# VH-VL binders against Lysosomal thioesterase PPT2 (PPT2): the designs that were tried, part 36

Target 1, 268 residues: Lysosomal thioesterase PPT2 (PPT2), of Homo sapiens (Human) (q9umr5)
Amino acid sequence: SYKPVIVVHGLFDSSYSFRHLLEYINETHPGTVVTVLDLFDGRESLRPLWEQVQGFREAVVPIMAKAPQGVHLICYSQGGLVCRALLSVMDDHNVDSFISLSSPQMGQYGDTDYLKWLFPTSMRSNLYRICYSPWGQEFSICNYWHDPHHDDLYLNASSFLALINGERDHPNATVWRKNFLRVGHLVLIGGPDDGVITPWQSSFFGFYDANETVLEMEEQLVYLRDSFGLKTLLARGAIVRCPMAGISHTAWHSNRTLYETCIEPWLS
Key: E = the ipSAE of ESMFold2; O = the ipSAE of OpenDDE; V2 = 0.75 times the mean of E and O plus 0.25 times the DockQ between their complexes.

## First folded at step 18 (VH-VL; framework fv_nofazinlimab)

Design p56 (from p52 with heavy chain Y109W, light chain R59L; at its last look DockQ between E and O 0.78; V2 from the best seeds 0.00; counts 0 for: loop humanness VH .304 < .308)
Fold by ESMFold2, look of step 18:
Structure p56 (fold): chain C 268 residues (1-268), chain A 123 residues (1-123), chain B 112 residues (1-112)
Amino acid sequence: as target 1 above (268 residues)
Amino acid sequence: QVQLVQSGAEVKKPGSSVKVSCKASGGTFSYYAISWVRQAPGQGLEYLGWIIPMFGIAKYNEKFKGRVTITADKSTSTAYMELSSLRSEDTAVYYCARGPGFTDNWEGWFDYWGQGTMVTVSS
Amino acid sequence: DVVMTQSPLSLPVTLGQPASISCRSSQSLVYRDANTYLYWFQQRPGQSPRRLIYKVSNLDSGVPDRFSGSGSGTDFTLKISRVEAEDVGVYYCMQATHRPYTFGQGTKLEIK
């Protein structure tokens, strides 16, 4: 029998977006209990990420408790950051596969056409002034905004991403690292044609340096210092990288080839 | 150029509700935090909450959470504040004021104020 | 809640003389981005409040340059270099670093 699967949606998203993914799982892994969490739907996904983490935690605790053999997480876009925070704050999680589906794991530095209704003008070079303010940190997109030209502000003012990455000292850093390292596999999925995640390599823990040159995961300070466990996971063979070209941001959960190649093998 | 025009004075009985409107003109409305601040007679200013109309996200001063509801109608550029279970202590002038927004003008904490709406709660 | 304490609460001033209003917060208003979200408002008799100064020391457009703001951490000052008759009213400080946003009690400026 297959481990239960918990699905966490992204920004401006809802459980309906995953109807095709649910169908694929039912076809290839019949009998799998799949729960798509129906929380923070639509515009509610703009609420602070720590509020979302708390709400999703309350929802996953009973599911995990009833599945002592473990569960899998499939977490899309912004949802992948919620899930990574869950793995850090839960000392009692039993997640085997954490499947991060085109998630901005090292942050976002883009205001592409998909996001233009949030930002009616092109604003990425100026968003640090809003996002790193106390008012801006009340919105989820600002919780993982990562301006490579204002790294001091990111490190000091990010209320979410800088903390879960272990980029700013905090009293929970050691415990969060320990909890995160209990995951069986970290499956990283994304690709160059996403069109929203900027840089798209953020889905693989890559990100811009100060010159907007992308540094890969193994070149990132958070990896080199092993601040939340990436180096340890890679050394243990627990990180799976599954890039796929030709998929736009809204299509990751409805592409059968992507599912069969990158997701299905990890739904034991 | 930007103007906030509020609805007229109200006299209410304890236990009832009041809904004050704030219509914006002469500028953008949808991406700004439209905020509510009150002033009891002879007293200072007290923040109630805000809404960003485009996002439909409202935040409240916890003191009023459960009694205050802030909404917006983007089609009429109007924000509303409804205060329920009114008490005599709620007698005040209620102001709407513009806060910051997701725009190139991010220093907007109360840069424009409405004219105020007197709400009197009388037993 | 962050308590904002103004001093004095009543300030009679002779025309043409300077005026100084103090505002103290119960917590530091320096946010993690190094900004200080401290604002000053003027409320003339019978009118709505008007913003004078944002983020400690930045003068709003159309505010006379005889107004200035200063301070850091928990202690802030609004100064009027030469008081004019139009300056009569109540002055409020406000903080937006910590939720909920809070105002001082007000300082009533009057002409002697």
Scores: ipSAE 0.751, ipTM 0.875, lowest interface PAE 1.1, mean pLDDT 91
Fold by OpenDDE, look of step 18:
Structure p56 (fold): chain C 268 residues (1-268), chain A 123 residues (1-123), chain B 112 residues (1-112)
Amino acid sequence: as target 1 above (268 residues)
Amino acid sequence: QVQLVQSGAEVKKPGSSVKVSCKASGGTFSYYAISWVRQAPGQGLEYLGWIIPMFGIAKYNEKFKGRVTITADKSTSTAYMELSSLRSEDTAVYYCARGPGFTDNWEGWFDYWGQGTMVTVSS
Amino acid sequence: DVVMTQSPLSLPVTLGQPASISCRSSQSLVYRDANTYLYWFQQRPGQSPRRLIYKVSNLDSGVPDRFSGSGSGTDFTLKISRVEAEDVGVYYCMQATHRPYTFGQGTKLEIK
């Protein structure tokens, strides 16, 4: 039998968005138990990511317990960060494939439609003033806001991304790394036409330097220092990169070709 | 020139609920939080919670253990604070105030206040 | 919760004389962004609170410059260089660095 699949949605999203994905999985892997977690839906997805991590943890623990052979995670957009954190804090998870579906794994820095709506009076260049304040850190978006021009503020004030990345020292860094490395495969999915994840390479742990030049995963300090296990995962062949063009952010979970190419191979 | 106008005084019985309104004008209501603070007679100020009307997301002082519900109507630029299971100790003037906003103006922390709403809880 | 302690609680002042109010927090109010989210409010008799100072030392618009705020970490001060009759009321400090936001007990300023 196929391993159960757990799906975690993104910002302003819900389980309904994954109806096509469920159909695809059912068609190609009949009998697969797919659970789309309806937690922190819609506006509730703006809650602090650590709060979300806790909620999702409570939901996935029973599922994992019933699947001793392991489970697969499909985590979309913001959900990808939630899942990464989840795998970092869980010392007993049994995740075989962690599929990060167009997730800002290395953070967000861009004036997208989502950001313009949330911060209509603030440009991305000024958002650090809000996001790195106590107020800002109460919102999920700010938890992974990564301002390349204010690295000091990011490193010090980011209450989520900087921690799970191991960019700021904390007492759980070693344990989190160990936990995360329990994953069988890390499947990174994203693409240049996403339109939301900025830069789109963030889905592959690429990100801006101080000059807003996009650097690859292997050029990132988190990789070079192996702060949360990226270098180790890559070395053992556990990282899969699946870039795809022509897919908008809201279509990643509904595109059949994407599913067949980037998701399906890892659901066995 | 931002103004917050609150609803009138309330007299309630113990165990009942009260809902106070706060209408904002003269500014960008949607992008600021509305905070609620109360003040018992002759006492200091106590924070209750805030809401971001734009998102409908509210945060509460856990001291009230779920008795407080803050909501907002963007169409009318009005925030609401409902306090349930009223006790005599809940007798206070309840204030709304403009909280921090998603603007480049980080000065917007409690910079404008409503006139207050007296809520009296008596048997 | 962060406890804000004001002193004195009662402050009788002669007109034209300076006044000083202390506010101490039970823990540092410096946030990770290096800002300190400490505020001062004035509440005149029968009125709503009015913000005087934001982030320790920034004077709010319309507030006379005879008001000033200072301090760092856990120790903060509101000063009035020359007290006027309109300054009668209760003054509160508030911290917003830590949730939940908390106020001092208030300092009642009266004219002798």
Scores: ipSAE 0.832, ipTM 0.908, lowest interface PAE 0.6, mean pLDDT 94
ESMFold2 (binder alone), look of step 18: mean pLDDT 89; pTM 0.912

Design p57 (from p52 with light chain K55Y; at its last look DockQ between E and O 0.80; V2 from the best seeds 0.81)
Fold by ESMFold2, look of step 18:
Structure p57 (fold): chain C 268 residues (1-268), chain A 123 residues (1-123), chain B 112 residues (1-112)
Amino acid sequence: as target 1 above (268 residues)
Amino acid sequence: QVQLVQSGAEVKKPGSSVKVSCKASGGTFSYYAISWVRQAPGQGLEYLGWIIPMFGIAKYNEKFKGRVTITADKSTSTAYMELSSLRSEDTAVYYCARGPGFTDNWEGYFDYWGQGTMVTVSS
Amino acid sequence: DVVMTQSPLSLPVTLGQPASISCRSSQSLVYRDANTYLYWFQQRPGQSPRRLIYYVSNRDSGVPDRFSGSGSGTDFTLKISRVEAEDVGVYYCMQATHRPYTFGQGTKLEIK
């Protein structure tokens, strides 16, 4: 019998967006219990990520309790950051596969239509003024905004990403790393034609240096210092990288080839 | 430039609810927080919460969470604050004020205020 | 919640003389971006509050230069160099570094 699957949606998203993914799982792994969490839908996805983590934590506890053999997480876009924080804060999670579906794991630094809608008079070069203020940190997009040209502000003022990456000292860093390392597999999915995640390599823990040159995961300080367990996971063979070209941001959960190649093998 | 005009005074019985409106003119209503602050007679100022009308996202002072609801109607440029289960200590002048926003007004902590709405709770 | 404590609570002042109002916070108001989110408001009798000072020391447009703000960390001061009759009212400090936003209890300025 297949482990239960829990699905966590992204920014401006809802549980309905995953109807095709549910169909694929039902067709290929009949009998799998799949729960798409119906929390922080639509505009509620702008709430601070720590509030979302708390709400999703409350929802996953009973599901995990009913499945002592373990569960899988499929977490899309912003939802992948929620899920990574869940794995860090839950002392007793039983997640086997954490499937990160085009998530901005090292942050976001891009002028997109979503950004223009939220900040109609700003560009990425000036957004640090808003995002790294106490006001900006009340909103989810700013919780993972990562301006490579204002790294001191990012490191000091990020309320979420700098903490879950272990880039700023905090009292929970050791416990969070221990909890995260209990995951069976970390499956990283994304691609160059996403069009929203900027740089798209953020989905694989890559990111810009100060010259906007992408440094890959193994070149990042968080990897080299093993701040939250990436180096340990890679050494254990627990990281799966599944890039796929030709998929736009809104199509990751409705592409059958992507599902069969990158997701299905990890839904034991 | 920015003006905030509130609804008129109200007299309410304990246990009922009140809904105060705040109509904005001048500037971009949807992109800044409308905040609510109250002042009991002879007392100081107390923050209640805010809403960003563009997103419909509201946040409340935990002291009032469960009794206060803040909403907005973009089509009329009007924000609303509703306080339920009224009791005598809720007698106060209720103000709306412009909070910070997503444009160049991110430092706009209460730089414009409405005229206030007196809410009296008596049996 | 961050407690904002004002002193004095009542301030009778002779017309034309200086006035000074103290505000102390229970926690530092310096945010992680190095800015201090401390504000001063004036409420004249029968009127809504009006912002005078933002970021500790910056006067809002239309605020007379006899008003000045100063301070750092947890200790802040509003000064009026020469009190005029129109300055009668209650003065509040407020912090926006921490949530929820909190006000001082107010200082009532009156002419002797």
Scores: ipSAE 0.737, ipTM 0.867, lowest interface PAE 1.1, mean pLDDT 91
Fold by OpenDDE, look of step 18:
Structure p57 (fold): chain C 268 residues (1-268), chain A 123 residues (1-123), chain B 112 residues (1-112)
Amino acid sequence: as target 1 above (268 residues)
Amino acid sequence: QVQLVQSGAEVKKPGSSVKVSCKASGGTFSYYAISWVRQAPGQGLEYLGWIIPMFGIAKYNEKFKGRVTITADKSTSTAYMELSSLRSEDTAVYYCARGPGFTDNWEGYFDYWGQGTMVTVSS
Amino acid sequence: DVVMTQSPLSLPVTLGQPASISCRSSQSLVYRDANTYLYWFQQRPGQSPRRLIYYVSNRDSGVPDRFSGSGSGTDFTLKISRVEAEDVGVYYCMQATHRPYTFGQGTKLEIK
C-alpha cells in the first residue's frame, strides 16, 4: 500500500542510472510501484526545460490519476528543476514527497569539468554571453544558468529559472505558487563533495551574491518574498534539508546510506 | 580560415530523398552549429535548421519538420542534411553555414557559408 | 514567424552614388538580453551569401567601410556610401532573435 514513486533523471542521464535506487526501494518498501521516466535521455536532456516539463507532464498525469492517495517524486540533478516546474504548472498534482536529489534548484554557476566539457571555449565568467542569448536559451543548461555578476541579464533573459522562481514577474506566478504549495514535503538533498552543482548549496536554494559569497535559502530574495512558496513551506514544516558529505554527483542515486538517511523516510 | 565544402549537385525524382554533406575545416567544428539554408531558383533564402555537432542536437524550422533530418559526424567534421518526400518545390540550392555556437565568437551567426549544392527534383 | 520586409526589391544605382536598403520586421528584434540579432548578407551573382553586418551595425572583417548598418526595434537600414561594380548582387536582412530565423525577400542591386 505504498504510494507510487516517480523518478526523473538528470542531464545526460537515463533510467538505467537508477537501477540501484529501484533495488533499495524494493527492499525497504516491497510492492512499491516505481516508474523511472525514460524521457529526454542522454543528449536529449539538453532540450529546453519547458519542453521537458511538458513531456514529463504527459507521462506523470496518468500515473497520478491511478494513484488517488498520492505519489512521491524523486528528481535527480537537472530533473529536480523539471519536477519543480512540473509541480508549479500542474494545478491538480497529488505529490506527497518531492525529493530533490542534488538539484541546482537555485541555478548553476559552476566552472567544473562538466562545464568545461560543454563549454570548452568559454569560462564561467563569460558564459552569460551565450546562455542569455536566443541561441543559449535553446539548451537546458542555459535555462538555469544563474550568473550572479549579471543579474539583469539573468532576470530578463532566463526563460526558465527566473520564471519558476518568480524572480521575473509573469501572469502565472500566483497560480504556480499555489500549485507548488500543494506538495506535502520538499526534501532537499545535496552536499559539499558533489563536484558538479555549483555552488553545492544551490541544492538547498542557497546561492552566490554579487561577491560570490554563498547565502542561505533564508537570505534569498525568492524566500523573503515567498515568490514561489519557500517561506510558506518552511513555516509549515514542509521543507527537509538533508546534506551529506562524501558523495559525488553521479553517486547520489546509488548510495545506500544516502538512501536510508535522506530518501527512505519519505517514501512511506 | 574557415571553409565549408558541400557535396555535388543532385538530381532526384519526386518522393525520393536527398542527403547533402557539408565538411568544415579551418576551425573548431564540434561547438559551432551548422545551419542549413536553401534558395529556390530566383528566390530568396529560407532557413531549414541547424545542428550542434558536439551535442548531436538539431533544431528545425517547423515548416520542414518531419522531412528534414540534420546530422553530424564529429570525426570527419561533416554535417548532413537529408530531405525526404521530395517535391518539385524542393528544387533549390542548399547551403550550409556556420554558427551560432558555444565559442568565443559571440557574433558567429552564419559567418561562413558553403558553396551550395543544387538539388533538382524532377519527374 | 517573424516577417522581414525589404524595400526596395530592385535597386538600380549609378556607380559612385549611394544606396540604401530598408528592412522591417513584423515584431521587435530586441531580445531579452538587450541585443538585436539583425544581420545583413550580400550574395553576388553565382556566389554564396556573405555576411556583411551583424548585430545591426557591426561590419565583418574585410567588409569595406562604405557599408554601414543602422536601425533599432523593427526598422533597419543598410547603406552603401558609394556603390562600386563589385557591389552588384542581392542583399538580404536576417533576424535570429526569434525562431525560426527568417530572411527578407532580398534587394537586387544593379548598376544603371
Scores: ipSAE 0.883, ipTM 0.934, lowest interface PAE 0.5, mean pLDDT 95
ESMFold2 (binder alone), look of step 18: mean pLDDT 88; pTM 0.906

Design p58 (from p52 with heavy chain G56D; at its last look DockQ between E and O 0.82; V2 from the best seeds 0.81)
Fold by OpenDDE, look of step 18:
Structure p58 (fold): chain C 268 residues (1-268), chain A 123 residues (1-123), chain B 112 residues (1-112)
Amino acid sequence: as target 1 above (268 residues)
Amino acid sequence: QVQLVQSGAEVKKPGSSVKVSCKASGGTFSYYAISWVRQAPGQGLEYLGWIIPMFDIAKYNEKFKGRVTITADKSTSTAYMELSSLRSEDTAVYYCARGPGFTDNWEGYFDYWGQGTMVTVSS
Amino acid sequence: DVVMTQSPLSLPVTLGQPASISCRSSQSLVYRDANTYLYWFQQRPGQSPRRLIYKVSNRDSGVPDRFSGSGSGTDFTLKISRVEAEDVGVYYCMQATHRPYTFGQGTKLEIK
């Protein structure tokens, strides 16, 4: 039998968005128990990511308990960060494949449509003024806002991304790394035509330097320091990178070709 | 100039509910939080919670343990504060205030206040 | 919750004389962004509160320069260089660094 699949949605999203994905999974892996978690849907996805992590944890624990052979996670967009954090805080998770579906794993720094909607009077260059304040950190988007021009503020004020990345020292860094490394495979999916994740390489743990030059995962301090296990995972062949062009952000979970190429191979 | 105009005074029985309104004008309503603060007679100020009309997300002072509900109507630029299971101790002037916000005025923490609404709870 | 403690609670002042109000927090109000979210409000008799100072020392527009805020960490002060009749009212400090937001008890400024 196939391992259960747990799906976590993204910002302003819901379980309904994954109806096509469910169909694909059912067709290619009949009998798979797929659970799309209807937590923090819509505007509720703006709540602090740690709050979301706790909520999702409560939901996945029973599922994992019933699946001693392990489960797969498919985590879309913001959900990918939630899942990464989830795997970091859970010392007993049994996740075989963690599929990060177009997630801003290394953060967000871009004037995208959803950003403009949320911050219509602010450019990305000024959003640090809000996001790194107490007020800003109450919102999920700010929890993974990564301003390359204000690294000090990011490192000090980011209440989520900087911590799960191990970029800011904290008492649980070693344990979180250990927990995260329990994952069988980390499947990173994203692409240049996403239009939302900025830079799109963030889905592969690439990100801007101080000059807004995109550096690859292997050039990131979190990798070099192996702060949360990326270097270790890569070394043991546990990281899969699946870039795909021609897919917009809202289409990652409904594209058949993407599913067959990047998701399906890891659901066995 | 930004103005916050609140609804009129209320007299309520214990156990009932009260809903106070706060209409904003002269600014961008949707991008600022509307905060609620109350002041019992002769007492200080107490924070109740806020709502971001744009997101329709509210957060509360946990002290009130779910008795407070803050809502907003973007179409009318009006925020509402409902307090249920009223007690005599809830007798106070209730204020709405603007801020914080997702605007260029990132310093807009309680920078404008309504005129206040007196809520009297008595048997 | 962060406790804000003001002193004095009653402040009788002669016209033209300076006034000083202290506000202490039970924990540091310095946030991780290195800002301190401490505010001062004035409430004249029968009126709504009015913000005077934001982030410790910044005067709002329209606030006379005779008002000044200072302090750091857990100790803050509001000063009025020369008290005028219109300054009568209750003054509150507020912190917004920690949730929930909390106010001091208020300091009632009166003219002798």
Scores: ipSAE 0.875, ipTM 0.927, lowest interface PAE 0.5, mean pLDDT 95
Fold by ESMFold2, look of step 18:
Structure p58 (fold): chain C 268 residues (1-268), chain A 123 residues (1-123), chain B 112 residues (1-112)
Amino acid sequence: as target 1 above (268 residues)
Amino acid sequence: QVQLVQSGAEVKKPGSSVKVSCKASGGTFSYYAISWVRQAPGQGLEYLGWIIPMFDIAKYNEKFKGRVTITADKSTSTAYMELSSLRSEDTAVYYCARGPGFTDNWEGYFDYWGQGTMVTVSS
Amino acid sequence: DVVMTQSPLSLPVTLGQPASISCRSSQSLVYRDANTYLYWFQQRPGQSPRRLIYKVSNRDSGVPDRFSGSGSGTDFTLKISRVEAEDVGVYYCMQATHRPYTFGQGTKLEIK
């Protein structure tokens, strides 16, 4: 019998987006209980990420309680940040596989064509002025906006990403790290043709330095300091990296080859 | 260039509701917050809440939670504020004002105001 | 809620003389981005409010240079170097660092 799967959607998303993923799971793992959480749909996905974490936490507690053997998380795009925060704040989670499906784990620094309908013009170089303001931090995309040219503002003003990364001091950092380290596997999925996550290596905990050169996970201070457990997980053999080219941002949950290669092996 | 034009004065009975409109011209209506502020006769200014029309997200001053509803219609560039269960103490001039937004004018904290709408609640 | 306290509440001034209005907040208005979201508004008799100063000390376009703002942390001041007849009205400070946004009680400036 397979562990239950909980699916957490991304920005401007809803449970319908995962119909193909649900079909794949049913075909390869019949009898698996799959719950696609129907919270913060559509425009509600712009609400502050800590509000979303609170709401998703309340939804996952009963599911986890009914499955003492553990559950799996499949978390898409922005949803991967919600899930990582859940793993940190829940001292009672029983997650085996955390599957991060093209999520901006180290942040976002791009306003691609899919995001341009949110803004009337390109604002990448100026978005820090709004995002790091108290008003801007009321919106989810600003909670993980990571401007490599204003790192001081990111470190000081980010209300979400800098905290869950352990990049700014907070009283719960040790407990959050302990909780996150209870995950069995961290499965990182993404690719160069995503077109939305910028840099796409953010899905693998890579990110820009001040010159917009991508530094990989092992070159990041959060890894080197093991601030929330990445170095420990890698040393334990618990991190799986599954890059795949040729997949656009909206196609990750509807590509069978990706599912078979990167997701299916981890749905024990 | 931004101009905010509000609906006309209203007289209401206690217990009813009122819906004040705020039509914007100029700028990028969908991408900045429209905020609502009221001023009782001879009194100061009191913040009610805001909406950002593109996202259809509204936030309220908790003092008014459950009585105030703020909405927007992007096709007409019009924001609305509805106040229910009216009391005589709700008699005030109601203003709309431009708030911050995802625009090239990030200093938009109440830089443009509507002309005001007098709402009188009388028995 | 952050309480904004203005002083004085009534300010009679002789034409041509300076005026000074104080605004004090119950909490620091310095946000983590190093900005201070403190604003000044003027409401002339029978008119809508008009923004004069944004982020403590920045004068809006079209505001006379006799108006200046200053302060930090919790203590802020609006100054008028030479009061003119058109300056009659009520002046409000407002903070936008903390939710909800809050205004001071207002300072009524009058010509004596």
Scores: ipSAE 0.733, ipTM 0.867, lowest interface PAE 1.2, mean pLDDT 91
ESMFold2 (binder alone), look of step 18: mean pLDDT 89; pTM 0.913

